VH-VL binders against q54e53r186to356. Designs and how they scored, part 12

Target 1, 171 residues: q54e53r186to356
Amino acid sequence: AFKKYKKAIEAFKFVITAPASALSAITVEAYKKYLIVYLIQFGSVQHFPKCTPAVVQRNIKSHCKPYTEFVQSFSNGNINDIMNKASSGAEFFQKDSNWGLVKLSIKSTYRRNIKKLTQTFMTLSINDIAEKVSLPKAKAEQFVLKMIEEGEIFATINQKDGMVTFDECFE

## First folded at step 5 (VH-VL; framework fv_ustekinumab)

Design f11
Fold by ESMFold2-Fast, scan of step 5:
Structure f11 (fold): chain C 171 residues (1-171), chain A 120 residues (1-120), chain B 107 residues (1-107)
Amino acid sequence: as target 1 above (171 residues)
Amino acid sequence: EVQLVQSGAEVKKPGESLKISCKGSGYSFTDYWLGWVRQMPGKGLDWIGEIYPGDSDTRYSPSFQGQVTMSVDKSITTAYLQWNSLKASDTAMYYCARLDFFDYGAFDIWGQGTLVTVSS
Amino acid sequence: DIQMTQSPSSLSASVGDRVTITCRASQGISSYLAWYQQKPEKAPKSLIYAASSLQSGVPSRFSGSGSGTDFTLTISSLQPEDFATYYCQQYNSYPLTFGQGTKLEIK
């Protein structure tokens, strides 16, 4: 939810921007979550909150390399690069109990890309959607169905031919 | 560290019910889809279906729809495959397997298998 | 359903040989193809996903290639522990489907 992620970001920002003469483990953990949750919420990269202490800025990235590399891949916009960075960092994300957030940020990217297609096209096959967003057809179908169920998009799927018609307005 | 541990071998008669289990450990159980695969004696692999433990969403192969039920108990990180009435043709090795990092449908971790024998 | 056909169904080879197994899909599946190794009385082990990406912990002598309908698994220098049955699997379309398997035997 909007409020859930926004509150989380504010809490992490509070920890990261606290006056400090040395980098703490608490700040490192807050920063890891800040990078990913910010990406989920806003769809963009914000490396440091305003007023982040110099000692944190100088030292924290070396402690969070898998996270900074992953987040940086979103600036490129290439889903394959994003997935490669997620895969190479998976062990670290899992150890930190942040893998769910990493996967959610990737799923959020697919959802944003599918939603863009609904604004451009009146109708597309599941095959077309899968090809355009770089997913297996099975997973593209799951995303479309879930987004319809959640009210994120308004569309009708013709089961006979796999065609998806995107509705222009909400009932 | 990441592993799927399945329940032990079962010997049943036609018409009996059965529930076999697959326990996940070493990873976030609710963040990965889990698949079930059947291998009949001397045969290849057949996909049964998949379940998402986070919300119990399921998808079945048409060949298995209505023949088996997949479920999970998140509190003990365990998935189940169950039959209401077994048939001799259900005799097979049953594997659970975790879908890969992105839930794409490739399996990355497999359970050791549960042998189910159904005979009169 | 997408039919996956492996060739050959059985193959005899010697340690040190370069081994190639092929897999053909009845429809285009892009790169959504995985390879599994199964030893007698053991569970399958994941080798490759996305047609060419090696699973963690899998020896570098294993490699995959292909896209669309034609795929190849290659073992560059066969080792004693590699004698097993190999399966390809498509995950582009439901239901997920496996090839019939290729049994790799000692020559």
Scores: ipSAE 0.178, ipTM 0.720, lowest interface PAE 5.5, mean pLDDT 88

Design f12
Fold by ESMFold2-Fast, scan of step 5:
Structure f12 (fold): chain C 171 residues (1-171), chain A 120 residues (1-120), chain B 107 residues (1-107)
Amino acid sequence: as target 1 above (171 residues)
Amino acid sequence: EVQLVQSGAEVKKPGESLKISCKGSGYSFTDYWLGWVRQMPGKGLDWIGIIYPGDSDTYYSPSFQGQVTMSVDKSITTAYLQWNSLKASDTAMYYCARLDFFDYGAFDIWGQGTLVTVSS
Amino acid sequence: DIQMTQSPSSLSASVGDRVTITCRASQGISSYLAWYQQKPEKAPKSLIYAASSLQSGVPSRFSGSGSGTDFTLTISSLQPEDFATYYCQQYNSYPLTFGQGTKLEIK
């Protein structure tokens, strides 16, 4: 999934940084996806790639306001603000067929937060994880199981007591 | 325009197989979980399970595990609930419902329901 | 499994009344509770998620409150179209579980 997003970012950068005398619809669509996919991959906002033409920099944000507002909500670090901005822009994201990417960026935030917990704790219950990352217990368990399955974290779950043991030295 | 449209009422005998459908439209079908809920005549709501159309990942209620199968056909934006062998106790209204965008387990839109009657 | 218990099981009220329906979880569910309205022979309609957040298009006379194990749905001024059965649903743990329902009838 990581390699796929890096390739996508490279492709969008190529479109956005192409020499231009005017802003094109293709560049606008590439920029929308660039903002969200960059956020998925890196967990941070990068407004413009290096060498973005001046006409693009001057004009593109007015065509992408729901997107720029959404990615900026991540700087607050509040999941409720992120959810609120996603909801407010839902109409535009769905029209552009970017709603799935918006949802993935929110899911990537939960995965990032869970991974941070593996760096500070040896053992946590599913309830502890859920409370710490602001998820229902069922969804916290789902994320942990998927992250283990995909090799994103190394851990074992005791289903009987809901305890998760993180293994930092897994081969 | 976001809607879930379910197949029509069914009348079956015990031991017969059945597959009912739920067609999504007006939204990105593969980006939302779909749930199934049973309501027996004069009774409340009972959760069957949820399925993610993007990869066919499923979670079943223990009460329904092995009794029914959930599946999807992405090409026609349709989810299915299937029985291999119906019982009289399967007589109920069956609803499909979409999980909200948080994917947590609250439902935001519901199908109109499919009435399944199983009698000898 | 988390058991959801609603009270009352049925309630008679008049148009203009303030109505409260209670839902109690057998275990702590944080704020992961939804409320649904079901009219006779119709599919349920989503009213509230996250215990207190109104679904789009739901009238402001509906409100939800509570956290942990005790939750309430309030209708501040009952309208004729509000006579229905109301269900709470927890989504903190699998399986997802519903309350038994509260039938709101005209007095």
Scores: ipSAE 0.553, ipTM 0.826, lowest interface PAE 1.9, mean pLDDT 89

Design f2
Fold by ESMFold2-Fast, scan of step 5:
Structure f2 (fold): chain C 171 residues (1-171), chain A 120 residues (1-120), chain B 107 residues (1-107)
Amino acid sequence: as target 1 above (171 residues)
Amino acid sequence: EVQLVQSGAEVKKPGESLKISCKGSGYSFTDYWLGWVRQMPGKGLDWIGIIYPGDSETRYSPSFQGQVTMSVDKSITTAYLQWNSLKASDTAMYYCARLDFFDYGAFDIWGQGTLVTVSS
Amino acid sequence: DIQMTQSPSSLSASVGDRVTITCRASQGISSYLAWYQQKPEKAPKSLIYAASSLQSGVPSRFSGSGSGTDFTLTISSLQPEDFATYYCQQYNSYPLTFGQGTKLEIK
């Protein structure tokens, strides 16, 4: 896992966009991490950075099939499809030491989905949040508490009745 | 292959301390939550708590809070369950189990168990 | 805490039988339910998660169904190795809670 995701993305972009006459193993590994870290940082898929050499664009996806399939599942926004693609690719992600990043990208998706709810609703129960983002109530509660603690959302929880009041601006 | 291997059986007297272990192998140890489950002789399963080896975050069942301590040593991919002062009522089989792929709270891989007997 | 109640506490069956074990939650748990098999003097083995999803390596004769408060585990054609105690477990809310177990015995 990486703490400075923006810096990591710039480093991977540098490797991927370097002038090349052939695809290298270093470029393949940088691209795998680039795809996932970009999702963590921005919540969207960017298949190639600007100025990626033609030989890389032409050849790299066949070397990264579990990664491209996984990130492509995010375009649909369906968490169950994302989870299924992560599961089917787990062996490859673990062998590449990228499983932690894959799990972080999934957790970042739950955080983004919860944050979207704060922009639509003034109040929701933990049960409502859990149902809307497809999590067990216990995990939805953990996410909400951590996001409040880290200043990612502004809300108060009445833990007696499980009601969450959102104080964030809706824009 | 993914495996959890637990330490051997223990026979202790009330008031003694004990630390049992659960060693993970064949997977990324720091990327999965690990839980502990107690089974009293002839009884069913009781959840003790879960720990995340990546940062040592813990969650205990209210029934076990303050009774036991969970910890991990990432360098040897091992989790621990510890008592400062054992009671006869702690006599049970203790299982460690890995939480499933998505950390929700279903267990997918179980250790073989450690039998703890506490008697005077 | 969410109470998990299994029915029956024990049942007798013959090889080849279709066996159904039920599990009832004291409040709604959506589909966040797992099933485990435990043979005498052995650790539990994970069978099903998310009420109906088979764990890797579990024979297809095992199936789970249900949502909300009522759940079932079905073994479509009982085999000799299936005689064991079965446990359900909810993971919608902390603390995680197990049913009391259902002992499946040879008739």
Scores: ipSAE 0.458, ipTM 0.799, lowest interface PAE 2.5, mean pLDDT 89

Design f3
Fold by ESMFold2-Fast, scan of step 5:
Structure f3 (fold): chain C 171 residues (1-171), chain A 120 residues (1-120), chain B 107 residues (1-107)
Amino acid sequence: as target 1 above (171 residues)
Amino acid sequence: EVQLVQSGAEVKKPGESLKISCKGSGYSFTDYWLGWVRQMPGKGLDWIGIIYPGDSYTRYSPSFQGQVTMSVDKSITTAYLQWNSLKASDTAMYYCARLDFFDYGAFDIWGQGTLVTVSS
Amino acid sequence: DIQMTQSPSSLSASVGDRVTITCRASQGISSYLAWYQQKPEKAPKSLIYAASSLQSGVPSRFSGSGSGTDFTLTISSLQPEDFATYYCQQYNSYPLTFGQGTKLEIK
């Protein structure tokens, strides 16, 4: 996924790392978004920015359990575990108005997994891609088409036989 | 409460235009796809298409491509299904339905339906 | 297009019966199958997604099973409110397709 959230991450880091003697509601909300946006941008989990105050580190996880459990599910790379944690926390994510970000992080995972396939294979059918990334064929095709359109991958699709040929990047 | 509320029944003549609506509430409208499903009198369910409100991307069933237009107005959380020229064969109940949270293509919430009757 | 065939097209049953409805896809669809319930003159209600996952608020007497091409919807102990038409739907490939429906009638 070519989504860049670096500016948002820096804004959240500013709030989270601000000197503090007590945990604030603003910091809790910034942390929730930080976890998910960082995952979208980098495909990895970073629990605390550098220089996070001790009071935040000691107390914040108890206020963000659905979020920490969700992002941690990404560390094993198992899409079924990720989906299960998203489903378990859905009510909390919706109440916090963060459900859209959670869905984006899951879609970013599918995009990353598809991009990994382009680095391993020269040619795959849409059906092969769908099975390898655990998506319906229709959605796998939709992701591949969108990623080509957005320049995230370089590939040619033969719509007649469903074959995808991954092209060499000139640069 | 998550719900989809559709516009009321319509009675039209062949050749007339029509636009019916489906208003979402109780959820983030741009975070879910919406689909349209036709049910002809006494018959089963037939998929028309899906639309993503976030960017108005549409995917139609080949049987409906060029026959209807799906659109959204996200400022009022409303989706539309439109005909430029109705045919008697368009007589049916039309449902809107929200795709599940995975956006795969299963529906989780349905509107109550809009009955469209086209007769001379 | 993937054709979805349900069997039987109709059946009669009594309250308390265990009822099974089957759905067959003309091509493999993995587990990307949903089940819907429709009562006369009402909108469909979502029962099951991913072949076996219950939708929120659906009674536990409903269950789904199967993968690939053959799927089953089971009602373990039929209640009066369960008399309806049931539809399966595949969402593995476009166009999305429904079965023809199974009408469940009181005996």
Scores: ipSAE 0.472, ipTM 0.801, lowest interface PAE 2.2, mean pLDDT 88

Design f4
Fold by ESMFold2-Fast, scan of step 5:
Structure f4 (fold): chain C 171 residues (1-171), chain A 120 residues (1-120), chain B 107 residues (1-107)
Amino acid sequence: as target 1 above (171 residues)
Amino acid sequence: EVQLVQSGAEVKKPGESLKISCKGSGYSFTDYWLGWVRQMPGKGLDWIGIIWPGDSDTRYSPSFQGQVTMSVDKSITTAYLQWNSLKASDTAMYYCARLDFFDYGAFDIWGQGTLVTVSS
Amino acid sequence: DIQMTQSPSSLSASVGDRVTITCRASQGISSYLAWYQQKPEKAPKSLIYAASSLQSGVPSRFSGSGSGTDFTLTISSLQPEDFATYYCQQYNSYPLTFGQGTKLEIK
């Protein structure tokens, strides 16, 4: 999945950094996807790739305000701010057929936060994980099970008490 | 406009099979969980289950597990609730509803409901 | 399962009144609570999610508060179209569970 996003990012960068005397609709659409996919891939915001033309840098943000505000909400890592910005921009993201990517970026943040917990703790209950990453218990359980299934984390869940034991992973 | 449109009312006899539908429009159908809720005549709301249209992953309420089947045809943005053998106790209004923008369990958009009447 | 209990089961009020409806969870659900309005023979309408966040298009006279086990829905100035049954619902744990409903009737 990360190889797919890396290739997509390179394709969008190619469009965004192409020499230009005026801002094109193709560049605007590429930039919208670039912002979100970069966030999914790297967990950080990159506003402009190197060599972005001056005309693009000066004009593009006014055409992409819901996107720039959404990715900016990740700077503090506050999930409530992120979800509020996603919600306020939802109609624009849906109209552009980018809502799935926005939701994936939010899911990637939860996965990243859960993975950080595996490096800090030996054991946590599903309830503890849910509280620490700001998810409903049911949703935290779904994330943990899926991440185990996909080999993203190494852990065992005790169904009786809801305890998760994080197995040692060689680096 | 985001909406869920359900199939029309059904009158059935005990032992008959039934499949009711819920068609989504105005949004990305595969990006939201879709749930089913039962309301028996004069009673409150009772959660049946949820389905993820992208891969048909399901979660059922324990009281409905094995009683009904949820399914999806994403090519026509339609979800289904199916009974193999109806009982008189299945008489109820059935709602489909979309989970909110973040798929975290609150419903935001509701279908108009399908009344199912099962009697001899 | 988490049991949701609403109080009162019914109440009578007049247009212009301030109305409060309460909902109690049998165990902690953080802020993972929603409120729904249902008029006779109509589908429920979503009012509030995350205990206090208003759904798009819902009038500002509706507000929600609470966390943990105790929650309230408030209508600051009751309008004729607000006479309905109101339901709370927790979404912290599966199965999702609703309160029994509070019927708001004209006085």
Scores: ipSAE 0.246, ipTM 0.729, lowest interface PAE 4.1, mean pLDDT 88

Design f5
Fold by ESMFold2-Fast, scan of step 5:
Structure f5 (fold): chain C 171 residues (1-171), chain A 120 residues (1-120), chain B 107 residues (1-107)
Amino acid sequence: as target 1 above (171 residues)
Amino acid sequence: EVQLVQSGAEVKKPGESLKISCKGSGYSFTDYWLGWVRQMPGKGLDWIGIIDPSDSYTRYSPSFQGQVTMSVDKSITTAYLQWNSLKASDTAMYYCARLDFFDYGAFDIWGQGTLVTVSS
Amino acid sequence: DIQMTQSPSSLSASVGDRVTITCRASQGISSYLAWYQQKPEKAPKSLIYAASSLQSGVPSRFSGSGSGTDFTLTISSLQPEDFATYYCQQYNSYPLTFGQGTKLEIK
């Protein structure tokens, strides 16, 4: 996770929770980014921060349908649904300059799912990992290699048979 | 408009170095991976490799490992394919293409191609 | 490496015809297959991903089907602008590999 995301979330919360008698365009844009960045940072959905004005809660969803549908798919936990919602909303995310954040939230989900496998299994093939996280073998291999390179997981790959052994970290 | 714009045609002699470019436009450059594909005259498509512009991670086809180098310059949204010493067998059209993350390796946008001719 | 074989290598057809092009993988690739169209002296254009999903802006007369090792690209009613070479590509395993191409020519 990047520290900048926590700061961004706090900035968005400030805008969203400001006292209001009507919904503003600034609040709508802050809310869109809040939803996605919160997913990146925490891997979970939080629809409204505490003290969000009633007028915002009642009216904002109609202005953010692609975003609310996308983040709702994360609550269901099905990666294929997440991918489908991202694709169907791509035009809106691109128009808002939020497509990069949406893609990053999905990439973060694959990394979280792979990391969970390291906690469950001692050894898995690249094929097993790919099947379990719903990726092509090529993509699963790439994620594993990058995560090893960046120190996110500790593992060794036997290139002959494609077997991945997950190493324990004592600290 | 999302585009990949490649550098112009090149005519070179064997042994010369060459660096061709692929400039991304109309999208966030680091949000998509880029691949390079070779097409020899009258032949089909051959995958060279892919690069992630966000961290310069590269993966080459075994046939091209050590033959070419892929790189990016994020500040000018440009990817490069480079040869240290060209051979006549490098004569081909070279395409860059953007990989759609959601397709997991399907190319969605292609550059117009750079024709490289290597002859004596 | 996964070898992709297309059939036929070339095909002659008339406007309005239903055209079918096949692609076979030497190993199972699930649904991780894309189709591309290349017109003379032009870059390839993406048509289909995930074996059956149409790329945005591609006419509905194009469709893809198949999974595992056998895949099909269908053009339900051939148009003049459809005369081109078509390529399949697997993206299940590195290296990424293309079929040899199927040239669709006017009869």
Scores: ipSAE 0.287, ipTM 0.731, lowest interface PAE 3.5, mean pLDDT 87

Design f6
Fold by ESMFold2-Fast, scan of step 5:
Structure f6 (fold): chain C 171 residues (1-171), chain A 120 residues (1-120), chain B 107 residues (1-107)
Amino acid sequence: as target 1 above (171 residues)
Amino acid sequence: EVQLVQSGAEVKKPGESLKISCKGSGYSFDDYWLGWVRQMPGKGLDWIGIIYPGDSDTRYSPSFQGQVTMSVDKSITTAYLQWNSLKASDTAMYYCARLDFFDYGAFDIWGQGTLVTVSS
Amino acid sequence: DIQMTQSPSSLSASVGDRVTITCRASQGISSYLAWYQQKPEKAPKSLIYAASSLQSGVPSRFSGSGSGTDFTLTISSLQPEDFATYYCQQYNSYPLTFGQGTKLEIK
């Protein structure tokens, strides 16, 4: 959602697609961030940008196993699998200073799932939203409030009964 | 090794101010919420609040709102709990604890505790 | 606020016993429940999160179960180091709330 993510992706693509006869440590680090930032920005997995050298394609995934396993868990949108892969790779993500990006990619998934609910339902309780997206009620409420503040969704919350009414976009 | 190290025991009189600390190490400090929990002598655990070091966002338990202030100094990976005016009823062990890595509200790593005694 | 009630408040057991501690929430909390162990004069130690997920490094003799309002912590074969006070905690709603504790004592 920030313009800086698009710029970051272009910078990582530049490093990954540079002509190479051998895999470099710089390329490995750029690829790790590329996988996760691409998920944050686009909500989908792109394993290799166009024009990635053959030597990189052949060798890089063995150096990035926690990252490739994590992003692959997004294929079916199963939150529990995503969380389990994040947990099993947490040591590596923290060592690489990429843990914040991993958490942001998971948060972006919850935001996307909540947006889908606004297209399907006219009203839901906070508890209904929490159950449907697999979050604690308190956390679901935090997401909904933040998304309303940022204009990501249009909704009103009745604090007395915890009901959320999804407003139609005025187009 | 992930750890939270708290400041030493304090002995204070009613009306005095106090600021205790909790220093994180071995993890990405800015990417985990930190909570504070009170345990009165011989009693159970009471949640005080949580703070996110990355942006200093806070959530207080209603019973502690206005009684204490949570803050952080990211440059030294340290969180603080502060009282402007202590009461005898503030006598307790105070723990800091890190929320689990999904920030849901379960605690995974705990500090050793700071004993605060307020008497006179 | 969601009230958490543990049962029993205390129990006596012998090494090798199977011990079960229960925790009841006044409202549905799904599976957002954690269990902690606290030894005298020590900080609590995390045992279980999400009602049934074991924390890294916690012995497999500890297990948790339940969802909604009724939860249990089981120690399948009690060891000497397990004598402690155990707390449940819900994290479905703010404020976060703990049970009153169950003190596990040597018989």
Scores: ipSAE 0.545, ipTM 0.826, lowest interface PAE 1.9, mean pLDDT 89

Design f7
Fold by ESMFold2-Fast, scan of step 5:
Structure f7 (fold): chain C 171 residues (1-171), chain A 120 residues (1-120), chain B 107 residues (1-107)
Amino acid sequence: as target 1 above (171 residues)
Amino acid sequence: EVQLVQSGAEVKKPGESLKISCKGSGYTFTDYWLGWVRQMPGKGLDWIGIIYPGDSDTRYSPSFQGQVTMSVDKSITTAYLQWNSLKASDTAMYYCARLDFFDYGAFDIWGQGTLVTVSS
Amino acid sequence: DIQMTQSPSSLSASVGDRVTITCRASQGISSYLAWYQQKPEKAPKSLIYAASSLQSGVPSRFSGSGSGTDFTLTISSLQPEDFATYYCQQYNSYPLTFGQGTKLEIK
């Protein structure tokens, strides 16, 4: 959902940047979702939107430690570090009903990494893709099939040998 | 806490239909794949299949394809395993289990099991 | 299908012993292997995922190692509650497959 995350980010920004004399629970909840949804949409971290009040900037990090640590793990690009931070913060993400968003941000990283492979290689086996993106072969196949189905990549899979041929798509 | 609670033991005759259940609690049901595993008396574990409650996407083991049907009811956080016509060879303990955090295929939480006995 | 073979099929040990159970895959599965413990008349319990990562709440005396085709589960100091059947499971390829099990019995 291309437009869904952009609209969500704008809504969260509105809450976070609203004039405030004290940090509110609503702002804390919006900020937690903002961090993760921004990561899903853009593949990068933005800690504070423009015009965030000083009281929010000063006080919010102590209320969002599992979230800030998780999104920071994306800066080095190591999927194992990302998975480790998600696991260590899992109870907090689940308590806040944000676990689905955390898992989605991890899945968006796998999709992004697979898409990069389509730019580098003409053909790869499912085994090659799995090894290069750090997934089980079954899961790599599932991602590739889903991405083809949804038009994220253009490719054909040979059932006999598991070879994937990446097709070029020009606008 | 996170739990999978399965329906009670069943005693059936060959040819009868059956639907057993697995209710999830303590987590967001649509965020995790759920699997079914058979254990015949005195034997090891056999994977039946997995289902994603979010969209009812399924993957069956070839040896169970066409033999059973997996389904879910999201409104009551419950998964089902169904037979249209039971055979004596279906006598076994049936476990449901949640796929781990990574959705890769390792199981982290298991139900207590439902014993199905099919005899004349 | 990937065949998982455990050895031994059964072994006897005493409390305090170091116990090693082996699992072999018929094809390379990287580190995508899990270990389960099943006590008599109980559901399996998850012990290890990704060949070496302990599940939350699992005692530190349990450890896993290996990659590719050869894997090992070790219990460093056997306790009375550890007598059970242990299963390995690969999750690199569908269908998911389990080993035949290793029954750990009191000596």
Scores: ipSAE 0.472, ipTM 0.802, lowest interface PAE 2.4, mean pLDDT 89

